# VH-VL binders against Rusticyanin (rus): the designs that were tried, part 2

Target 1, 147 residues: Rusticyanin (rus), of Acidithiobacillus ferridurans (p0c918)
Amino acid sequence: TWKEATLPQVKAMLEKDTGKVSGDTVTYSGKTVHVVAAAVLPGFPFPSFEVHDKKNPTLEIPAGATVDVTFINTNKGFGHSFDITKKGPPYAVMPVIDPIVAGTGFSPVPKDGKFGYTDFTWHPTAGTYYYVCQIPGHAATGMFGKI

## First folded at step 11 (VH-VL; from i66 with light chain L96Y)

Design i67
Fold by OpenDDE, look of step 11:
Structure i67 (fold): chain C 147 residues (1-147), chain A 117 residues (1-117), chain B 107 residues (1-107)
Amino acid sequence: as target 1 above (147 residues)
Amino acid sequence: QVQLQQWGAGLLKPSETLSLTCAVYGGSFSDYYWSWIRQPPGKGLEWIGDIDHSGSTNYNPSLKSRVTISVDTSKNQFSLKLNSVTAADTAVYYCTRGDYYEAMDVWGQGSLVTVSS
Amino acid sequence: DIQMTQSPTSLSASVGDRVTITCRASQRIYRWLTWYQQKPEKAPKSLIYAASSLESGVPSRFSGSGSGTDFTLTISSLQPEDFATYYCQQYWSYPYTFGQGTRLEIK
């Protein structure tokens, strides 16, 4: 479920990511990892995910790990989702993807100046996955990443 | 359209207390941060502090000992007090509004405060 | 305190020019940075927040980029009304701090 957060709370959430950045890859280790992804607008009109200030990075997560995911929508006035799927690119303008994990749904940022965020736990098996925004046009224009 | 209107004494002597008030019109007072900024003549901007509708404050450490920011939610106003002023406190003072996305999206018209003997 | 180093301090340009101003934070601030425009004897005006989000009513010729410690403000095609002083400001941690400012003058 989507929740509201203040700026201080968002700041705290961002710092919880346990990954290490190398190039365009964020590597996670251990049995329990915490991924913090934000929906951002680095350049209008194309939004993207951001992890550790990296745009749509590849996430290297150990198979069998417990992954705590925090997704924060920091894009004021725009809705986004964070859906994990085995379906790779290319994505249609209007994707219809059944997420592997319970769908985050779409969330706009509240108009009262708060942030929208959601969190969930994922237990990936071996394989390749992708995180995707299913808002029309977003994935098609590049708002996705590889896991 | 939200507007901020400031008022207060513009001329002070050293050791006096600066007192400015900012009123909010055309918008809600809640869900925002309310800040004070100052700018000495010909110089850059300095953040003084902020307050939310609940009265929670944050101050610049450089001024903390002398600064008090307060809020009157019943009047949609917040104020700045700066004690023991010196010539170094001569500046245009601005009140501002900010939300969680941006610190200062709306500004008052500014108040010139001159400290002189 | 987080120091914001803005450059250049001043620059001269002509109408139609592409102008870039940079701001560096002494530590990581993610994208919690705002760019302001200030004209003489006027209050600063917010242009871009969250490093790249254009404020309502701001012309599209203004853009912001960057995340982490390095940020840029770009004016794609300078207009006469754009000659002013510009400031960056971080709001990642208290106390909020501003860059020194960049005075953009007409050549």
Scores: ipSAE 0.595, ipTM 0.876, lowest interface PAE 1.4, mean pLDDT 92
Fold by ESMFold2, look of step 11:
Structure i67 (fold): chain C 147 residues (1-147), chain A 117 residues (1-117), chain B 107 residues (1-107)
Amino acid sequence: as target 1 above (147 residues)
Amino acid sequence: QVQLQQWGAGLLKPSETLSLTCAVYGGSFSDYYWSWIRQPPGKGLEWIGDIDHSGSTNYNPSLKSRVTISVDTSKNQFSLKLNSVTAADTAVYYCTRGDYYEAMDVWGQGSLVTVSS
Amino acid sequence: DIQMTQSPTSLSASVGDRVTITCRASQRIYRWLTWYQQKPEKAPKSLIYAASSLESGVPSRFSGSGSGTDFTLTISSLQPEDFATYYCQQYWSYPYTFGQGTRLEIK
């Protein structure tokens, strides 16, 4: 389920995010949206998610949209996950996040100039959600965002 | 720490082939991009191309028809060949290490290559 | 090709001055920008990568900012060893390209 990408392919995937940035919010519109999230792009702090070149942004997604999510791990030496839940912060160091609505599971670490990525599709119902990394300590230290 | 040492002929005639070698000491060869950069005297820097440990290359389109970058992983070396040189190819040539976090964080000492008339 | 344009091409300053050097990309490069320092007869030295991340061992008087197309290198209080030529370089898209350089000279 995890695929690999070269650096040029990663750069191309980052360009495919369909959101519009305003402050620390990325806003999506339409019936089908594409969210491209990365773990710790160059110049961003460990641990963090980036969407549309913003750290841990709030994502505004239309209820009932088809949400295609691409998650790419660019963090050398570490695995990460991108998982969606209704459970808000704060998070424990050993997170007990139940339920996970949609997500990726733990990524491979980058190796030999290749990066792990995966896609999933999510159909949100109206409400507030959070995206989190379930690696111990990561969500507790801020690797999460609001949807 | 990692160091790059480079060598090759410094004086060429027009139409000859420029050939430089860069040896990597004190560091890993894998997980990095290995590049050649040149700088004509008193001028700015030009990226020539790069190679990874698997031998996959990227070249500046302006030089692609004349350039070959190769790797010898058994010796931790990579090389530059530039065919059919002219006076416009006179420059200091640098070998470099980098990755996607840092473009070129380690540089060789430089090799002046002069193409005579 | 992404053209990188630096401003100014040269400047004179005194020890203790604050200086800024700018770099503009011809298209969006996000944060994929490195600043180099080059002294005469020496290879360039990386100062800042990813637009704002300071290389190990580089003095804290150096800082970088910007994203997208507009970037700035700042030296908060010039030291004698800071007189050099500075280059920006994009590493977003092949071919990787450098700015034309900014020569920082003693006044």
Scores: ipSAE 0.399, ipTM 0.794, lowest interface PAE 3.3, mean pLDDT 88

## First folded at step 12 (VH-VL; from i67 with heavy chain D52Y)

Design i74
Fold by OpenDDE, look of step 14:
Structure i74 (fold): chain C 147 residues (1-147), chain A 117 residues (1-117), chain B 107 residues (1-107)
Amino acid sequence: as target 1 above (147 residues)
Amino acid sequence: QVQLQQWGAGLLKPSETLSLTCAVYGGSFSDYYWSWIRQPPGKGLEWIGDIYHSGSTNYNPSLKSRVTISVDTSKNQFSLKLNSVTAADTAVYYCTRGDYYEAMDVWGQGSLVTVSS
Amino acid sequence: DIQMTQSPTSLSASVGDRVTITCRASQRIYRWLTWYQQKPEKAPKSLIYAASSLESGVPSRFSGSGSGTDFTLTISSLQPEDFATYYCQQYWSYPYTFGQGTRLEIK
């Protein structure tokens, strides 16, 4: 379920990410990890994900970990999703990504002055995954990252 | 279209209290936080403080001991009081509106306050 | 307090030029940064919020980029009306703080 958040709440959520940044990679350790990702607009009109302050970073997460994901939509007037799949790029404008192994689904368009956010838990097995936005055109233009 | 209108005394003597009021027209008062900014002549911008609809305030530590920001929701107004003014408080003072996406998207016209003996 | 440092302090350019102004935060502010334009005897006008989101009505020649500590404002093709002073401002934590400003003057 999607919720509304204030800026102070968003700030607090962003700081809960347990990963460590190195280059273009965010590395997580331990049995329980907390990933906080935001939908951002680094260059209109193409959105992207941001973890910490990295654009679409590779996330290194231990296999078998309990992954708590918080996804924040920080874009006015835009919907987004944070969905996890084994399907790698390239993605079509109208993405048909199957299967989605975990994710948020589509966010509502945020109200003025409010952010949208949601969370889910994921238990990855060993392997390569991708996080993508399923809004048409977003993944196709680069709104995805590797896990 | 939302507009902010400011008023208050523009000339003060040292040790007096600065008092400015900002009125909000054409928009919601409850969905935003409201700030005061000042700019000394020829210099940069300084954040003074803000107030939320609930009455919760945040102040710049540099001014906290002298600053009071208040709100009158019945009039869609918020005010700034700055005690014990000195020449260093001479500036154009702006009231502003902000939401959670952007800190200050609408500005008042500014009020020049000059502190002179 | 978070210090915001702009570069350069002043800049001379011609109409049609590509102009870039930088802003550095003393600590991580993610993308909670706004760029303002101020003309003489006028209140500042917000141009870019959340580091890269264009304010309504702002020409597309303006763009913002960056996250973390380093940010840039770019004017792709300078127009006569763009000569002004520009400020960055962080709203990651209180107290909110501004850069010292960049005065963009006509060459």
Scores: ipSAE 0.544, ipTM 0.854, lowest interface PAE 1.2, mean pLDDT 93
Fold by ESMFold2, look of step 15:
Structure i74 (fold): chain C 147 residues (1-147), chain A 117 residues (1-117), chain B 107 residues (1-107)
Amino acid sequence: as target 1 above (147 residues)
Amino acid sequence: QVQLQQWGAGLLKPSETLSLTCAVYGGSFSDYYWSWIRQPPGKGLEWIGDIYHSGSTNYNPSLKSRVTISVDTSKNQFSLKLNSVTAADTAVYYCTRGDYYEAMDVWGQGSLVTVSS
Amino acid sequence: DIQMTQSPTSLSASVGDRVTITCRASQRIYRWLTWYQQKPEKAPKSLIYAASSLESGVPSRFSGSGSGTDFTLTISSLQPEDFATYYCQQYWSYPYTFGQGTRLEIK
């Protein structure tokens, strides 16, 4: 279900995130929210997620909202995943993360000027969740964030 | 070490076509954006356009009707054509390399193109 | 098009001085900004990309900061080889655009 995007298309997708930034938190409101996450944008450390130009931010999402997630792998030479779980840190190098509530699976590597992206929809219940990359070593070295 | 070497005619009459070529040495041609930048004497820099190694182009709207950027992957070269030149097109022209993370990290030596009045 | 405005347009300073140059974008470009140094009759040289990331081989006296619309290039202790013209450039949106330049001269 992975699609391809050019760099201009990636930039357009990044601007579709509906959150509001405050410090290290991106706050969403309304019944339908759009989260746009990327892996390792320019100027950010490997490995990391970026949402609304913040590294691994805490996402505040209304309980019961419909959450449309777009994940874009912008990291040349590496695949990544964006997977949501109730299991908090710390994570092992070979993560055994259960349950995975929603997510993408492993992305293709960027190739020929194109970036892989995919969408999924998630309907959270109240509680604390984490978004995590399941590539070995990535979550253990900090590629995760809180929801 | 990646190097860009550029060449082409330096003197033109109004209405002629500017034509410059840039050759890429010591590095990969793939997975980079190849750009043309110009600088009128004593003035600032203007982005003309770029081309990805696959042939996909982006042009400055101010020049798009007159500009063509092309690539020859068999020779590791890319080129600039600018039609219907006027004295306003007199500038030093640079070819450059860039990618997703870095805008323009390698520059050619520059070519002065003068359009007679 | 995104207009990039630099200040000051020219600046005189002495070796050892701390210098700051600012660049303002007409709309948000996040961190997608590069600083260049250009000496007379030479091609520009990239100093800093992504607003604050130092290019390889660039001395640590150069630093960049800012995000959004306001950006600063700082030279902490000027050296004789730093007298040049400095340009900012956004690479967020086509067409890519440059600031008008800041000429840094020996006082």
Scores: ipSAE 0.436, ipTM 0.799, lowest interface PAE 3.0, mean pLDDT 88
Fold by ESMFold2, look of step 14:
Structure i74 (fold): chain C 147 residues (1-147), chain A 117 residues (1-117), chain B 107 residues (1-107)
Amino acid sequence: as target 1 above (147 residues)
Amino acid sequence: QVQLQQWGAGLLKPSETLSLTCAVYGGSFSDYYWSWIRQPPGKGLEWIGDIYHSGSTNYNPSLKSRVTISVDTSKNQFSLKLNSVTAADTAVYYCTRGDYYEAMDVWGQGSLVTVSS
Amino acid sequence: DIQMTQSPTSLSASVGDRVTITCRASQRIYRWLTWYQQKPEKAPKSLIYAASSLESGVPSRFSGSGSGTDFTLTISSLQPEDFATYYCQQYWSYPYTFGQGTRLEIK
């Protein structure tokens, strides 16, 4: 479920993202893609997601691709989640997300120099999705992005 | 406010061992990386290595065969030993604190180490 | 090892000038870059971390920008106390490495 990584291991995982950045969009191609998302990397505001060093980017993923997602919580003192839904903004402080099509649930808080991470696989059909943190207040204050 | 105080080594002869100690005051020792940096007179900075409070170390490969960094958590201290010194090791040596977000936000006062010829 | 190259190696400027110092990494380091100020016979002082985040107590005339490989430190209105040598440092990959320094001389 949740694994632990050292800081060097986190840095190695961040480089595994297969997307290409253009403006505020990360574009993926091919039949298998790897999305690596983090919560609150150095230089980014609380609360936010980062993919390919972009804050809450729009992700463009081919319909029918196999999507391997790695989510890493790098935010000291806080837990986060990375959950995919069709429900778009705005979000309530206590978000009610239905349905969740794929996701992580709540991460452990980083401790002892280690960071929690987890993986999941998702097979999207064509359409618009959002990735959201379900910690109360986070999505309402901007911790989400479009897919 | 956290402060770093360092002591040890002054004038050394070739082949001797450099030994420096850094004490941490006014802050937590836990959850930080503790580093040693050196600067030859009039030159730039070189990272020697670091240690996490748990004892896990990382060393600059250029010095790895000669360097040891140690921690004593009961005293809030960490130390540097550099074996088999030569004139090339003449430098001011600094101890530092850092974490995930900040590389080296607190620095000790520096210790000049001179290796005679 | 990641090489950090600063430009210029030295410069001279007047009080009130806008000063720009650049730093280039030999490979991508994202935002994992710190700027230091060092005055003679003193330890370096951290100014900017994570490329653009100002350290506590640092005057707002200092700013940092950049990501990836190209980074800039800017002093918007130079003051007499800003005479110093400035270093960039990457903390993306071990061994951590510093730029060669930029000596700023006040007229």
Scores: ipSAE 0.433, ipTM 0.802, lowest interface PAE 3.0, mean pLDDT 88
Fold by OpenDDE, look of step 15:
Structure i74 (fold): chain C 147 residues (1-147), chain A 117 residues (1-117), chain B 107 residues (1-107)
Amino acid sequence: as target 1 above (147 residues)
Amino acid sequence: QVQLQQWGAGLLKPSETLSLTCAVYGGSFSDYYWSWIRQPPGKGLEWIGDIYHSGSTNYNPSLKSRVTISVDTSKNQFSLKLNSVTAADTAVYYCTRGDYYEAMDVWGQGSLVTVSS
Amino acid sequence: DIQMTQSPTSLSASVGDRVTITCRASQRIYRWLTWYQQKPEKAPKSLIYAASSLESGVPSRFSGSGSGTDFTLTISSLQPEDFATYYCQQYWSYPYTFGQGTRLEIK
């Protein structure tokens, strides 16, 4: 479930991402990969995901890999989710995204000098996926990315 | 509007202990961390350390052995102590406020501390 | 420690000029970078935080850009009150460190 982290801990977690950046794409290799995504890091627009300091980048992940995902909500005062689906855009303001193949669900709202984070493991088969925030209006305004 | 006000002794002899206090007005300690910065005359800025409102501290390794930062939430104050001062510690000392988005958004007026025999 | 290197150390310019100051970090700091302005006998003033976010009340002629290791502060049209010393500072990891400063003087 969701855990609390300080800013130093958040920074440390960001560095655990195993992907390599090229343009707007983060490429992962190997049988085990670690994806670290954040919601609305300082300096980024609301609402958005960040991976390797990129806004809503495309993630290239090998099929059949074990994907360890860490999602960090750094957006004070707002909840977010990091959920994976095969449903592509466009997304409605009130999204009905089914099915969710993996994800975090809705985060608590960060408060009291702490941020929220959680981990989950995903085993993707070949195909195209998307990571989205299911908070109403967020995906509709661009808070999603392609996998 | 939040303001920081500093006070403390400005003239010290070698081996004495520097002691400065910073008071916060127009705001609270909640959700902030509080830093001390110093600037030797005509020189650049050096980060001394910080303290979170919870009391957790971080110090510059260059000064760690001599530095103590404390907080008094009941008074909305935090303090700096620097032991065994030398001429090298002569500087204007600033207290600052930061949050999780920017490190130092509010600054005190500064306190000149001169170490002289 | 992360070293912050500013360029240039000093700069002479005229009112109305476009001014650019750069800051390079010795390692990746993402966008955890702040720009400060300091006038003589005054405390530094925050201008830009998170590399590109304008501090409240700061004129729009100031802007920041960059990510990773290379950062830039730009003043689009220099005003008389802008002559001062500017510092960059990383707050990615402890100890927080500052650039050596850039003194902006009137030509």
Scores: ipSAE 0.731, ipTM 0.911, lowest interface PAE 0.8, mean pLDDT 95

## First folded at step 15 (VH-VL)

Design i82 (from i74 with heavy chain A103F)
Fold by ESMFold2, look of step 16:
Structure i82 (fold): chain C 147 residues (1-147), chain A 117 residues (1-117), chain B 107 residues (1-107)
Amino acid sequence: as target 1 above (147 residues)
Amino acid sequence: QVQLQQWGAGLLKPSETLSLTCAVYGGSFSDYYWSWIRQPPGKGLEWIGDIYHSGSTNYNPSLKSRVTISVDTSKNQFSLKLNSVTAADTAVYYCTRGDYYEFMDVWGQGSLVTVSS
Amino acid sequence: DIQMTQSPTSLSASVGDRVTITCRASQRIYRWLTWYQQKPEKAPKSLIYAASSLESGVPSRFSGSGSGTDFTLTISSLQPEDFATYYCQQYWSYPYTFGQGTRLEIK
């Protein structure tokens, strides 16, 4: 379920990401990790995801970890989703990524100084995954990343 | 194009209240943060506070006990009051616009406020 | 409060020079930084927001870089109209704070 946050609360949530940046990769370690993803933070191109202030980074997560994901939509005028699949790029305008192994569904649009966010927990098995926005056209123009 | 026009009294005595108004022309008043910034003569810039069009405010803690920022949505205006001024409050005061990411892309012309010694 | 420290506080340069101004935050502000230009007797103008995004109508000779705590404003080929004072500002955490300014003068 979608919750609302003020901008200061959004900033506090962004700091809770437990990853370590190296180049365009965010690496996580330990049995419990916290991934904080945002849609189109200030200064990033539309459309994109950001994790740890990186555009569409590769996420390296230990297999079998408990992954707590927070997704925040900061993009004025647009809804977004953060959905995890094994189906990699390229994507059509309407992405064909079923089955969705974990994710958020579509966010509300930011309104009245408030931003929609949601949390989910994911327990990955070994392998390659992708995080993808299902808003039409977004994945086709690059709104995805690798896990 | 959006323009900000500001006005208010320029010369004050200690203990008086500074009062400035900023009017917004040629654009939306809603969905923006409206800010006040000051600059003492020959010095740098200091953020005073902001207000969202709904009336929600944020103030610099150093000034919070003395500052009030208000909106009048019917007139597309917002205002600054600073109580109990001293010579240290002498500065050029600017009104500014930012979006909800809070960068300041439009500035008023500035108002010099002088507080006598 | 986050302190913003600019370097240098002033510099002299010639038309056509490449100029670099730096800004350092006392704690991590990610990309939440704006650069302003201010000419004498005028209000500041926003040049770059979010560390590296050019404002509309700003010449491409201006660029910004950095994230975290260390940021740079670069003017690739100085023009006569670029002589001014430059400020950085963080907008990560209240209260929003400015650097002390960098005065860019003609040599």
Scores: ipSAE 0.469, ipTM 0.806, lowest interface PAE 2.7, mean pLDDT 89
Fold by OpenDDE, look of step 16:
Structure i82 (fold): chain C 147 residues (1-147), chain A 117 residues (1-117), chain B 107 residues (1-107)
Amino acid sequence: as target 1 above (147 residues)
Amino acid sequence: QVQLQQWGAGLLKPSETLSLTCAVYGGSFSDYYWSWIRQPPGKGLEWIGDIYHSGSTNYNPSLKSRVTISVDTSKNQFSLKLNSVTAADTAVYYCTRGDYYEFMDVWGQGSLVTVSS
Amino acid sequence: DIQMTQSPTSLSASVGDRVTITCRASQRIYRWLTWYQQKPEKAPKSLIYAASSLESGVPSRFSGSGSGTDFTLTISSLQPEDFATYYCQQYWSYPYTFGQGTRLEIK
């Protein structure tokens, strides 16, 4: 379920990420990890994900961990999704991604004065995954990352 | 379009209280942050404090003991009081509006406040 | 308090030039940074918020980039009306703080 948040709440949520940054990779450890990802607009024309101030970083997460994901949409007037799949790039403008193993689904466009966010839990097995936005054109233009 | 209009005394003596008011025209207080910024002559900008439309305030610790910001939603106004002024408080004072991103997108015309003996 | 350091403090440029101003935060502020333009005896004007989002009505020659601690304001092709003082401001944590300003003058 999508919820609304104020900026102070968004700031607080951002600080809950348990990963450590090294280069373009965010590494998580332990049995329980918390990933906080935001949809940001780094400038026109294309949006991207951001984790720990990194644009579409690679996430290293232990297999078998309990992954709590918080996804925050900080884009004014735009919807996004944060969905996890084993399907790698390239992605079509109209993405047909199957299967989605976990994710948020499509976010509503936040009302003026509020941000949108949601949470979900994921239990990854060993392997390679990707996080993608399923909004048409977003993944095709680079709104995705590797797990 | 939203406009901010400021007024208040521009000349003070040391130890007096600075009092400025900012009125909002063409909009409402709802879902906005309202801030006061000051700028000494020829110098940079200093954040004084803000108030949310709910009345929640935040102050710069450097001024906290002397500053009070308040709102009057019935009048679409918010005010700044700064007690025990000194020459160091001489500055142009601005009221501002911040949207939910808290960036200051609308500014008042500024009020020069001079503190002198 | 978070310290914001701008570079350079002043610079001279000509119309048509590409100009870059940097702002560094003493600690991580994510994207919560705004760039302002101020002309003499006028109130500051917001240009860019959230580090890279262009304010409504601002010419596309202005752009912002960065996240974390290092930020840049770029003017791709300087116009006569762009000569002014520019400030960065963090609004990640209280008290909100400004850079010392960058004065952009005509060469």
Scores: ipSAE 0.568, ipTM 0.860, lowest interface PAE 1.3, mean pLDDT 93

